# Designs tried in a protein design chat: VHH binders against Peroxidase 8 (PER8). Part 28

Target 1, 290 residues: Peroxidase 8 (PER8), of Arabidopsis thaliana (Mouse-ear cress) (q9lnl0)
Amino acid sequence: QLRHGFYEGTCPPAESIVGRVVFNHWDRNRTVTAALLRMQFHDCVVKGCDASLLIDPTTERPSEKSVGRNAGVRGFEIIDEAKKELELVCPKTVSCADIVTIATRDSIALAGGPKFKVRTGRRDGLRSNPSDVKLLGPTVSVATSIKAFKSIGFNVSTMVALIGGGHTVGVAHCSLFQDRIKDPKMDSKLRAKLKKSCRGPNDPSVFMDQNTPFRVDNEIYRQMIQQRAILRIDDNLIRDGSTRSIVSDFAYNNKLFKESFAEAMQKMGEIGVLTGDSGEIRTNCRAFNN
Key: E = the ipSAE of ESMFold2; O = the ipSAE of OpenDDE; V2 = 0.75 times the mean of E and O plus 0.25 times the DockQ between their complexes.

## First folded at step 14 (VHH; framework vhh_7b18_3)

Design r4 (from l4 with D33E; at its last look DockQ between E and O 0.01; V2 from the best seeds 0.00; counts 0 for: pae E 21.4 > 2, placed apart)
Fold by ESMFold2, look of step 14:
Structure r4 (fold): chain B 290 residues (1-290), chain A 118 residues (1-118)
Amino acid sequence: as target 1 above (290 residues)
Amino acid sequence: QVQLVETGGGLVQPGGSLRLSCAASGFTFNRYEMGWARQVPGKGLEWVSYITSGGDTEYQDSVKGRFTISRDNAKSTVYLQMNSLKPEDTAVYYCARYSDSGYKYDYWGQGTQVTVSS
């Protein structure tokens, strides 16, 4: 059963331990927020927030990490460090799924995003199969995206908050936006800059939010309005009639964006959770118990 | 000043059909997503269907293929055509407007009762 303060009786320092570990990493590397946002999203939309994404593949068994859409997910060492400390203080008590949820919430606040409460009590999943991964690429239509998000319980406005909010920090590799570089309607100065940045091997990356790449704020929506969105899906949000008013509202009201993003993140963190006697409490977030 | 008024509910046999209407006033209707939710006895509200301002539709799995949401922007009206009705569809059905600013359904109609019983 999810509730606020689930660990207050069984592991009183749980949230503060996670917060300290996240702060220490974030203080040294501002890209932590982007890493944890992506980690939580990719975990939660694949059979629920059960930390299935964290399972490492073995020679005998692939995992969700084996799928190309997950190749860029990082920050697992942050979860490992928090889990290590928690196992010393409260053995077999705090789930990896809760660590991911708390860590992401804390990293958003550190990056200037909203401060919000999360409920805890998640348990860890017992499967991690590549075939379960159904992540949409960056060139899907708004209509396709709306259907996918609604199928997991999100309306159009929650979708826009999650897509843009998830892209206000972090990078996109050049292979993901070649169609944008070819688009004559894209801001011409940015398009020229991207052509230069994407020159050469090793699939370079660029910040999705060109102005405030390390802050969780509404700037990505301002970029969309200015025809400076990096990914096709982000550009589609300002072009499509079903989403353009939402993009505009977020672009002109940062407080509204932050409140909406907080609510969206709270809802995302509760998709398909395991509670009670379901699942397990992993001792190592990278591997199933036993 | 925003008003949503549902009509078209009633008693129907299993396998029958009903068409719900929701007349909207007090806002620029064609810019808003509209939805239907239902209050099933003994449960909380659950979403049934929505239609975006651009006309894209979504349905919960239990009604997909049986229910059709539509809108007439000229009449400021959203409809729910319900076919092949089952006893488990018995509920109070509410029309709701999605708030672009609040990112939630902020105005609700009074509801209309649908009862599917022999």
Scores: ipSAE 0.000, ipTM 0.109, lowest interface PAE 21.4, mean pLDDT 87
Fold by OpenDDE, look of step 14:
Structure r4 (fold): chain B 290 residues (1-290), chain A 118 residues (1-118)
Amino acid sequence: as target 1 above (290 residues)
Amino acid sequence: QVQLVETGGGLVQPGGSLRLSCAASGFTFNRYEMGWARQVPGKGLEWVSYITSGGDTEYQDSVKGRFTISRDNAKSTVYLQMNSLKPEDTAVYYCARYSDSGYKYDYWGQGTQVTVSS
């Protein structure tokens, strides 16, 4: 099973190596946090945190990366670099799933988010099937979201923490929020700005959090309250009676948000994990061992 | 092939200003997020500023209020206006393109030296 300090006896430098790699990338590129958050989410909510998302598709065998909703996932290079270094000092010891988990945690902290510990001992999955990928879109209703999160054991508060927290960093392409640009309820100044930003070709990108796009904080919820949510789902969170109070609490209490987000991330990182003799330890995170 | 060419560096006194330009070619400029980073000899590459393809901007805390990043998609150029320069801003400044996924800088220019000294 998972435990804190899983690698203390087999690979003592495991977490420090991952942390160093993440820091180096983050120091020159603040988008790393958003990338890793999305990566972990897209991996964990699809049949568990087993690094199945990291498998490259081949001509003969498609993977979870082949799905459109995963097309924008980033951060694979940082995982590869960490894995490469780990394999030099601790061959076939640290799973890709654990690397993703540790990396994501560390990137959150670097971005001003909560510091939290993670249990390790995950193993890598042996399946990466596009048909398993059931991800929610940016225009999904709150009711639909609640149902989806409940199906994996998460309550409404955890959902709000994960959705908002995940959107407080990173970018969204204009194609994802055309409905918002046309929404008369959206802040008029922001709407005008977005119309201008999205006028150009090739699906321009904007920050989802217009104020602190590189910080893991409660700003996204404040933006929701101000009718400045970019994505429809974020706007729905403040409008829906089942989530409105939670959004409000997070918006006015960053400490509460951080605590909730930390708990949510810990829970998410343990969804459907493989342990013991299950799965494998990949030597290459992009491919099965055989 | 992808090319990034930085210009505009030089020697200035503290409090002075410089405007860096990065001419991009070999790719669809308006599809990519761009940024500036700087490196002091013997130190690692430090992020300075970032601009989305839609024009949203963000800055390193140390340069907020002093530096301004912008882009001209018609000219395939990204700029860095640097005001109120300090000696600690002395570095080689690099223009960078993010990867297609937007995760990392995958192309860099040759860099341009910025020296702030009295």
Scores: ipSAE 0.811, ipTM 0.907, lowest interface PAE 0.6, mean pLDDT 94
ESMFold2 (binder alone), look of step 14: mean pLDDT 88; pTM 0.894

Design r5 (from l4 with D100E; at its last look DockQ between E and O 0.69; V2 from the best seeds 0.77)
Fold by OpenDDE, look of step 14:
Structure r5 (fold): chain B 290 residues (1-290), chain A 118 residues (1-118)
Amino acid sequence: as target 1 above (290 residues)
Amino acid sequence: QVQLVETGGGLVQPGGSLRLSCAASGFTFNRYDMGWARQVPGKGLEWVSYITSGGDTEYQDSVKGRFTISRDNAKSTVYLQMNSLKPEDTAVYYCARYSESGYKYDYWGQGTQVTVSS
């Protein structure tokens, strides 16, 4: 069972070790927050937060990493480093799933996002199957998104918090928002800028949040209201009647967004977790123990 | 092979300016996000500035308004214009390439020393 301070009796330095590793990476690379957010999301929404995403594929056995939607996930080295240090002081004690959860939390706080506690005691899964990966694309409708999030127990407000909050940091490649560049409803100045940015070859990248791309804040929602959303899904959130008011509330109340986002992240981090004697504690986050 | 070579460092007085250059080779330059980091002896590497392959920029708070990052894809070069330099800016400055999607440093140069002193 998950609980706060799960490791107090078995590995007291567990969270501090993870936090230190994350800070060191974040201090020299502010993109860490976006990376870990995406990692946790892509892990948790696929059959639960069991670190199944971390499994490397082999010639004999593909993994969730083999799926196209996961091709851009980064941050594995942060998890590996934390795991390595933990294994030195607390062998076979801290799961990779918990490391991901703690790391993501800490990276959010470092980026100016809300501080929140997480319950720990997760165990690592024994399955990583590409066929399990059902992730939404950047052009998905709000209705489709709502349906998907409801299927895992999330309401519309939580969905809006996770989608927008996840996009308030990080970059998007031009290939992901060609439909937006052609959208006459997009802010004309931004559209012109993006046309210029995306004119070059090799699929250039831009910030999804054009104002505070390394900060976890409500700026992405303000951009939505201003017709400056980069991804179609973000634009859809402000246009759709079922999510418009939520977007507006977040855009004009950063405190509300932070509280909602913290709650959403806590909920997401507990989706389909393995506890007790279920699963395993991996010694290598990239591979099953056997 | 991937190579990043920093130049332009030196000694300047407080309030002075320097322009750092990073010549990149061995990879498709316009495909990658780039950035600058700095390190003071005895301290860890600190992020300074970031530029996407599409040209979007971001800066650490301590250098905002004073530093400007830019890139010339035709020359495969990243620049850091540093104005209003302070003694606190003294460090070895490193040019860094971010991996695809920009979530990881995967290469950096040898660094160039910047010293701000009266």
Scores: ipSAE 0.856, ipTM 0.927, lowest interface PAE 0.5, mean pLDDT 95
Fold by ESMFold2, look of step 14:
Structure r5 (fold): chain B 290 residues (1-290), chain A 118 residues (1-118)
Amino acid sequence: as target 1 above (290 residues)
Amino acid sequence: QVQLVETGGGLVQPGGSLRLSCAASGFTFNRYDMGWARQVPGKGLEWVSYITSGGDTEYQDSVKGRFTISRDNAKSTVYLQMNSLKPEDTAVYYCARYSESGYKYDYWGQGTQVTVSS
C-alpha cells in the first residue's frame, strides 16, 4: 500500500510543505539533518516506522521518550510545524510517520547527501511503550550489531552504510567515548585534542565527523581508516574483518557510499509500517487520537 | 530563564573587522553547543557558525576563513570575530543556543546589527 506520490490526489502540496518547513529549519540550524536521521532510526527500529517515538509521556503513561537511549532525540518541533501546516491545508490526511520519512529524506539532500525517492502511505501507531525500546549502545561488537541488523532484515553492507551514514553528521558527548581517548591506537593528535575537549565539566560534545560535520558524505569512513573515529562502534567497523572491506569501499568511493546509503535509508523507512486501515492519522503528532 | 544578549555590532567599511559578543545566562552554559545566525535584509535567517561545548567549530562556506567563533566558559560568552567584511555580510546577527534535547533545540538572542557599507 506504500507507493510513490501517495498524497498526489488527497494532499497535493504535502511533500512540498514538509520540504519547506525542513529547509527553513535547516538553513538556520544545520544540526537538523543529524536530528532527523536519529529520529527516524530510533522510530523505525522500535516496532516499525509508525511515529511511536513522537508520543509524549503523560503523568499516567510513560512513552518511548522515557527511555534513556531516546533522551538525545531532537527535532520533534520540526515535525510539529509541518503537521500544523498540513492540518490547515489537508486536515487529517498526512500521517506523522510519513512526515518523519519525508523530512529526513529532504534533510539528507540539504546536507549534501543523496537525493532519493521515498514511498508514502504510512499510518501512525497506537502504542508507545518504553519496554519496546531495544537500542544498541556505541560500544557493541560488530558481531552483535550484525545480528541485530539481520533480525530486521538487513545485511552487513546495509548495516555499515547506516551506522557510518548516521554518524557522518552530529555530535557525541564525552561520556560515550572515554574508551577511545584511552586507546593508544587512536590518532595521537586527535586523541590529545579530545582529552582537552573532554576535561570540561558537564559532559562536553564533539563532532563525530571531525572533518565535514554538517555534510552527509563518506568522510566518516575516511576518518575510520585514519584511526580518527570518535565512537567505539565506528572504530570497530574498520578493525573487524567482516566489515573492513566495506568501510574501505565507502571511504574511497563517495558515489558508492551515497548510493548505498540512499538504498539503506529507503529500506529502513519501510520497516514494519502500518498502511491501509491500520493505525491512525494523528491530528497531533505528540498524542494518540481520542 | 534563558537569555542571550548580543553586542559589538556597528558600521564598518568593506574589508574591516568586528568582534561580536554574546552573554549567556539562565542555563549551564558549558553543557550547550552554541552558534551564530544572521538575518540578511530581504532574506530569512541563515546559519553562520557553530561551536560544540567541547570546542569543535564549523562555518558556512561564505564566511569560512574570514570568521572565527570562540567561547569562554568562565564568562558564559560566545564570540564571533569577523574579518574581511563584505557588503553581503550586512545583517542582524543572532547568538544561538543548540541542545541535544528532542523537545526544544534552539534559542536566539535579540540580535545586533552589522552594516558593511561604503
Scores: ipSAE 0.734, ipTM 0.885, lowest interface PAE 1.2, mean pLDDT 91
ESMFold2 (binder alone), look of step 14: mean pLDDT 87; pTM 0.882

Design r6 (from l4 with Q60E; at its last look DockQ between E and O 0.66; V2 from the best seeds 0.77)
Fold by OpenDDE, look of step 14:
Parts: structure tokens; sequence; C-alpha cells
Structure r6 (fold): chain B 290 residues (1-290), chain A 118 residues (1-118)
């Protein structure tokens, strides 16, 4: 099973190596945090945290990457670099699933988010099937979202922490929030700004968090309260009676948000994990060993 | 082929100003987020500023209030206006293109030297 310090006896430098790789990327590119958060989420909520998302599709065998919802996932090179270094010092020891987990944790902390520990000992999955991918879109209702998160054992508070926390960093393309810029309830100043931003061709991108897009903090919830949410789901969180109070609490208490987010991330990272003799330790995160 | 060419660097006194330009070619400029990074000799590349394809901007804490990133899509150029320069700003400055969704550098230029010294 998972435990803290899983690699102390087999690969003592495992977490430090991953941390160093993540830091180097983050130091020159602050979008790394958003990338890794999205990567871990898209991996974990689809049949567990088994790094199945990392498998490259082939002409003969499609993978979870083949699904449109995963088309924008990034950060694979970070995982690859970490894996490469690990394989040099600890061959066939550290799973890709653990690398993703550790990397994401570290990137959150670098971005000013909460520091939290993760249990390790994950193994990599042996399946990456596009048909398994069922991800929510940016316009989903709160009710639908709640149902989806409950199906994997998460309560409403955890959901709000993960959705908002995941959106407090990163960008969204204009195509994802056309419904918002047409929404008369949206802050008029922001709406006007976004209309200008989105006037150009080739689906421009904007920050989801308009104030602190590279920081993991509660700002996204403050923006929700101010009718400045970019994505429909974020706006729905503040409007819906089942989530409004949670959004408010997070918006006015960053400490609470950070604690909740840390807990949520820890829980998410342990969804449907493979341990013991299950799965495999990949030598290449993009491919099965067989 | 993708090309990024930085210009505008030079020697300035503390408190002075420089305006860097990055001319982009070989790709659909307005599709990509852009940014600036800098490297001091013997140190790693450090992020400086980011601009989305939609025009949103962000800055590293040490340059906030002093540097301004902008872009002209018609000219396929990204700029970095640097005011109130400090000796600590001395570095080679690189223009960078971010991949889709801006989650990684995929190209950068040759860099331009900025030296702030009395």
Amino acid sequence: as target 1 above (290 residues)
Amino acid sequence: QVQLVETGGGLVQPGGSLRLSCAASGFTFNRYDMGWARQVPGKGLEWVSYITSGGDTEYEDSVKGRFTISRDNAKSTVYLQMNSLKPEDTAVYYCARYSDSGYKYDYWGQGTQVTVSS
C-alpha cells in the first residue's frame, strides 16, 4: 500500500530528483503548475492515478491522449525528464504515477500553494483506453459536477476545492467561454475586456484567474463572487445554492482554501491507485513495458 | 521555420530604460502565448514576463511595476519595456514562444544582452 517515504529504502533521492526537475522547469516557466495540476486531474479521475494518461497513442492502439478533452494536457516532458534521471540512479523503481504525484505537489508549493506530503508506492497501469475518458466540460452544471465527483468518493467541498483550485492558475481559450462573454450577469468591465481579447483569430487565450494566474491561492473564488469567473462552471459554483457558501468561505479565507485544497489533492492523488504487484513500473512513461 | 530574434539590449546606467523587441516568424504569432526570460551567467534561466495570445500579462515579482510586456500581432512582435533598471537586471534576455495553452517553451531566440552598470 501507499506510505510516506516509500522510496527511502529503494531510491532515497527519488523525491528530490523530481523536485529539482520541477523547480528547474517552474523557474523558467510558471505555467508548469497549471500543466501538472491538469495532468494529474485528468489522469486520476479516469480510472485512477495510474499514469495511463501518459501513454502515447499509436496507429494500432489509441490511448487516453486520443480524446479531445485531453488534447490540451501538457507537462509530459517534465515527467519524462524526471523519469530519465530516475532510471539512471534507480532503474525500474519509481513509477510514472508517483512522479506525476510528486511533481504536481511540488509545483503547487512553488506557486505559493499549500505544502503537503504525499504517500507514494503507486504503480503504473496497463490500460489506456479512450472509452474510459469521461471528463466534465467547462459549461457543466453544479449538479452534474457533484454527481460526477460523488461517483469517485468526493464530497461537495472537495469538489469546489479541486475545481476552483485547478482554475486559479492557467489559461483558457476563448472558445471555452463564449457563453460567458455573452452573459449579461458577468462583470461588464471584464466582459468588455474579454470581447476585445477574443476578437482575434486562432482562439486566443486568457488567464482564468485574472489577478494571480500563476499563484495557487483563493483569488479565483474572490473573482467568482465578483461575477468575474471566466468559465461557466466557476460562475455556477457561486450561483448554486449547494456550493455558494463554500465558495464564499474559500474567497474570504485563503488559509481554509489552502488546507482544503491540500487535503483534496492528497485524496485525488490516491484515487484507484495500483500498489504491490499490480500494474508495472514503466521504464518509459509514454509506453507500456510490453 | 520558427524564428525569434531579440533586439534592444545594451548598456545602461541604473535607473535607465530599455525596450526589448522580439520579432517572430515562421508561425501564426497570434495563436501563441509569448514571454521573456533572462539568464545571468552561471545561473539558470529565470522567467520574467508572460503574455497570453489574448493579451493578458503577468510578471515576476522582482520586475513588477518596472517592466511591461506587450505584443503587436500585426507585426508579430513582442516587447519588453524595462524601466528603472537595476544592476540585478543584468542578464541575457530571451524571448520565448509557449506551446498551445502556454505550458512550455518550445522556441526561444538567441538572446540580447542587457547590462546595467554605473
Scores: ipSAE 0.889, ipTM 0.941, lowest interface PAE 0.4, mean pLDDT 95
Fold by ESMFold2, look of step 14:
Parts: structure tokens; sequence; C-alpha cells
Structure r6 (fold): chain B 290 residues (1-290), chain A 118 residues (1-118)
């Protein structure tokens, strides 16, 4: 029973507290938006938006964090700080899953993306197993991506909005795009720049959106059109006939992109949620209640 | 132990220049994105500039064109060249490491005071 304003009666300051915590982090570190986008996506597509990703592994028990594809997920301390403040004001009331959802929405707006409402009332999951993690890699075909997104209820347009929109901010490490540096169809000036950037040891990083790396906007789709996508999965979207026209539509209409991205994020935030008496309200987002 | 030590602050006239340095130790420097933030009197800590470990840079709009971030991976050092300084640039400037492999999301140095005054 998700609804708008779920906490209006039980924790009136809930959304404002999360918003202030997110703003304080974002104001000093603009990578917050990329971190929270990735966090929510990785949480929601693995058995639903139940904050299972937040559970820390112990020496006796691995968690979703133990899987390599989650190694780059960060920003958990932002959720912790919001939860700490919320527990002081409204003990055992606001779920970690709702904090992630609200925080992600607010970080998108701070980065110039769409402003949109989210429904709340999520509860926190009671399991976090490495075997549940099934995430797509950066080189999968468009056909494989379409099947995966359809299996969780998303059409092709929603998929293109999420894949590209999720990469309009953030970095990629050189190990993830070596095939792009060798691709003669890639923009030659960018290829040369990336070859230089990727010199030396320790897997350097570059911005995925080479033009507006800290703004949520349609620029990533313009980069795709110009053969400047960093990741293979993004380049595939402009090359494949099933997705090419959608990429073009977003590249040439920022309003359409922002509306589509907001809609896609709203849908993603409601995958497989626990409500009512299901799950729990964690007091520490990193650990199940005892 | 991660340590970031800023130097190069001081008093300068409007229109002048300063170069800040940040010496990094206790981690594999060239693996991490780095940056600068500042504490302006009466405000919270605000972002100034970012440099990826691969050398991509970006700036807050108010300093774009006047400030230049760079890094020397061999010396484990981040620089901020500040030109055309204005009184509103007066702040404590902090060096930051902006990625986290497991603990704190970001790490900050001690800060160095920059004062732009006639």
Amino acid sequence: as target 1 above (290 residues)
Amino acid sequence: QVQLVETGGGLVQPGGSLRLSCAASGFTFNRYDMGWARQVPGKGLEWVSYITSGGDTEYEDSVKGRFTISRDNAKSTVYLQMNSLKPEDTAVYYCARYSDSGYKYDYWGQGTQVTVSS
C-alpha cells in the first residue's frame, strides 16, 4: 500500500530530513547523484526495492555487497546519516528502502534532473544473498537487455531511459571500455583522449558523459549520436535498430527525456516492494533487526 | 591511514593568484578521483572542482575559467591553480578524495586558508 505522503501522520519531517542530508552531501560532493542512482537500481532489480543491498557481510554470512558487480556501489553512509536522524525523531518508522527512494529522487533534482513525486510505504527485506544478484554487464547485446528489462515489466523505451539516464552522471573505469578504445567507429578525438587517460596502472576513471558529467540531462544521448559513448552497452543503443529511434528522440528533446526518466524511475522504485506487515523497519540499515 | 595535507594558502589582493597543493598518502593515489571544496564564511562546505584518476576535470560554475585542477600521480599530489581571485573566494579550501572502497564516502584534508582582501 504505497501512497504519496505515507509518513505525513507518523513522521511529518521524514522527507525533509532525507532531503537536507542529501543536499549537504551533494553540495560538497557532486558524485552523490551517480552513487544513489546506482544504489537504487542495484537494490530494486535484485528481488525488489527492499534495501537488501545495504546489508553488510559478516565473517559468517556474505551479502549482495560480496558480489563483484556491486563493488562499485557507494554512498551507503548517506543513507546511514538520514536513518540516524530519522531514528532520533521518529524511532522505527521510516524504512531504509524509502530512504533510498527519497534520497535518489532528491539527488536527481539537485543535479538538474526532473522533479517528481514518489510513493512511500516500503518495508525492508529480510534476506541479502549473493546468489540473488543478476545484473547485466556493460557489453550485453540490446536483445539481451530487452529480454531482461521485459522480465521485470519494462518496455524498450523505459529501458533506454534507464540505461542512458543512469549513465548521464558518473564515471567508468578503463577496464570496462577497452573494446571502445579499439573501436575505429568511435569518435577519433575521444579515442585518443581515452588512450591517454587510461595509461598506467590502477584502472583510471573517466566521466561517462564527457560534456555534462554532473548534470542529469539528455546529453548522454547526444554523445551516443556523436559516437562518443564510453560504454559498449550505451553505444549499442544507437547502433541497434530496435532502440536507435528512441535514442534520437531523447537526444533531440530534453523535456521528453526528463519526463520519460522520471516515469522510469517511479516505476523502478516500485519493483517488488514489501508493504503492510511484510518485512521490517530496520533500525540500522546495514543489518537485519534482531 | 589516509592523509591529505593542503598547503599554499595565504593573503592575496583581488585579481591575484595562488596555487594550492594537496599531498596525499596512505592509499594508492592514482586509483582515486580527487577534488577541492571550500568552507565559505556563513555557508556549508561547497564543491569547487573534481578530477578523475584518468584526468577528466569539472568545475563549479563560479570558478570555471579562473581555477584549474590538476594532478601529478608520480608525486601523489593534487593542485588547484586559482587565478583572478575575488573577495568571495575567501574560504578554507579542503582537498578531498571522492571515492570510497568500503568505509567513508569521502575523505578531507586539514584545510588551508585563502583570504582575498585589499
Scores: ipSAE 0.737, ipTM 0.888, lowest interface PAE 1.2, mean pLDDT 91
ESMFold2 (binder alone), look of step 14: mean pLDDT 87; pTM 0.877

## First folded at step 15 (VHH; framework vhh_7b18_3)

Design s1 (from l2 with Y105H; at its last look DockQ between E and O 0.97; V2 from the best seeds 0.91)
Fold by OpenDDE, look of step 16:
Structure s1 (fold): chain B 290 residues (1-290), chain A 118 residues (1-118)
Amino acid sequence: as target 1 above (290 residues)
Amino acid sequence: QVQLVETGGGLVQPGGSLRLSCAASGFTFTRYDMGWARQVPGKGLEWVSYITSGGDTEYQDSVKGRFTISRDNAKSTVYLQMNSLKPEDTAVYYCARYSDSGWKHDYWGQGTQVTVSS
């Protein structure tokens, strides 16, 4: 089972090594936080936090990476670097799943988000199948989202924390929010800006959080209230009666958001985890051992 | 082959200005976010500024209000206008292409030296 300090007896430097690697990447590229958040989410909500997302596809065997919605996931090089260092000092000890979890946690803190502890002891999965990937799109309704999150044991508040918190950092490509650009309810100034940004070729990207795109804070919820949400799902959160009050609370109370987000991240990181003798400890996060 | 070539560095007095340029080649420039980082000898590489492919910008707190990042897609070039330079801005400045998928890595130029001294 998962526990705090899982590696104290087997690999004492495990978390510090991951933290150092993450810091080095974050220090030169602040989008690392968004990348790792997305990675963990896309991994965990698909059949659990088992690092199945990290498996590279082959010509003969597709993987979860083969799915279009995973095409934009980044941060694999960070995980690889951490794994490489860990294998030197603690071979076949630290799972890729735990590396992802620790890395994401640390990146959140670096970005000004809440500091929280994570239980470790995860093992890596033995399956990575595109057919398992059931991810919500950026235009999904709140009702659909609630249903999806409930199916994995998450309440509405946790959902709002994860969705908004995940969008308070990082970029979105124009193709993901064309419906918003056409929405007359969107802030007119922002709409005009986005139209200009999206006029360019090759699906340009913009910050989802237009004010603090590299900080994990409650700013995204403030922007929701201001009709400045980029993605439709974010706009839906403030408009829907079942989530409006939660959005409002987060928007006006950053402390509350951070606490809620920390709890949500901790819960998310424990979805469907493999422990004990289940799964494996990969030596290469991009491939099964056999 | 991805190439990033920085130019525009030099020696300036405190309060002076420099404009760095980064000429990019070997990839579809308009697809990628770009940025600048800097490194002081003996220290790690520190992020300075970021510009999305859509033109959104962000800056390190220490350079906000003084530095301006921009891009010219027609020339496949990213710029860093550096005003009100301070001695603490002295560093090697690197241009960066940031990856947008798990299949690619970030790329960095060879760097250009910026020295701010009386």
Scores: ipSAE 0.920, ipTM 0.957, lowest interface PAE 0.4, mean pLDDT 95
Fold by ESMFold2, look of step 15:
Structure s1 (fold): chain B 290 residues (1-290), chain A 118 residues (1-118)
Amino acid sequence: as target 1 above (290 residues)
Amino acid sequence: QVQLVETGGGLVQPGGSLRLSCAASGFTFTRYDMGWARQVPGKGLEWVSYITSGGDTEYQDSVKGRFTISRDNAKSTVYLQMNSLKPEDTAVYYCARYSDSGWKHDYWGQGTQVTVSS
């Protein structure tokens, strides 16, 4: 069972240790928030928040990391560093799944996003299979997205908070938004800028939030309203009647967005968790315990 | 092998300007986002500026409007133009190459000293 303060008795410094490790990485590299948001999302929507994504493939066995959609997931060294410190203080106590959850929460706050509590008590999964990976692409319809999010227990408002909130930081590569560059409804100045940016070799990157790319805030929704969303999936949110009013509400009320995003992240962090005697407490987040 | 070599540091008066350069080699420069961080005396390493491989830029609040990051993909070089320098800008400045996947790690140069004093 998940609860607030799960480690208060067994590892009192658990959350502070994770927080310090995350801060040290974030202070020198502000892309940490985007990395951890993506890591938690990719972990949680694939058979639950059990840190299965962290398992390294071997020459004999692929893992979730072997799938192309996970090739860009990074930040595993942050989780490793936190785990290493935790194993010195509280051996075999704090799960890798809880480290990911706490680290992501802390990185959001560092980037100016909401501060929120998370429940802990997750245990680590015992499988990591490439065939379990099923992630939406950047051009899917709103209807497809609503169906996918509903299948994991999320309503439309939660979906809009997660899609936009997950893209308020981070980059997208030119191959992911060629259809946007061709869209005559896209803001003409940004469209021209992107055409120039994307002429370079090796699939260049741009910020998904063109105004505040390192802050977790509602600016991505303001960008959507201004026809400046980089990805088709984000632009679809302002164009589709089922999501348009929610985008507008978030764009004009940063407090509402932050509260909604915090609630959405809390819910996502509890998908399909293992608790009690299920799963394990890995000693090395990259490998199963024997 | 990845190499990042910073140049252009030195002693400068308050209000002055410096231009830092970072010569990059040993990797496909145009694939990577780049940036600058600094080690301020008595403080930890802190981020200063970021430039995507597509040319988008962002800055720490304390340097916005004074510092400009740029890149020259043909020369595999990153620049930091530093104007209106203040004593609190005194630091060792490091060039960074940011990881694009979980199979790579960030690289930092050896740094160049910037000292702003009268």
Scores: ipSAE 0.863, ipTM 0.934, lowest interface PAE 0.6, mean pLDDT 93
ESMFold2 (binder alone), look of step 15: mean pLDDT 84; pTM 0.847
OpenDDE, look of step 15: ipSAE 0.919; ipTM 0.956
ESMFold2, look of step 16: ipSAE 0.852; ipTM 0.930
ESMFold2 (binder alone), look of step 16: mean pLDDT 84; pTM 0.851

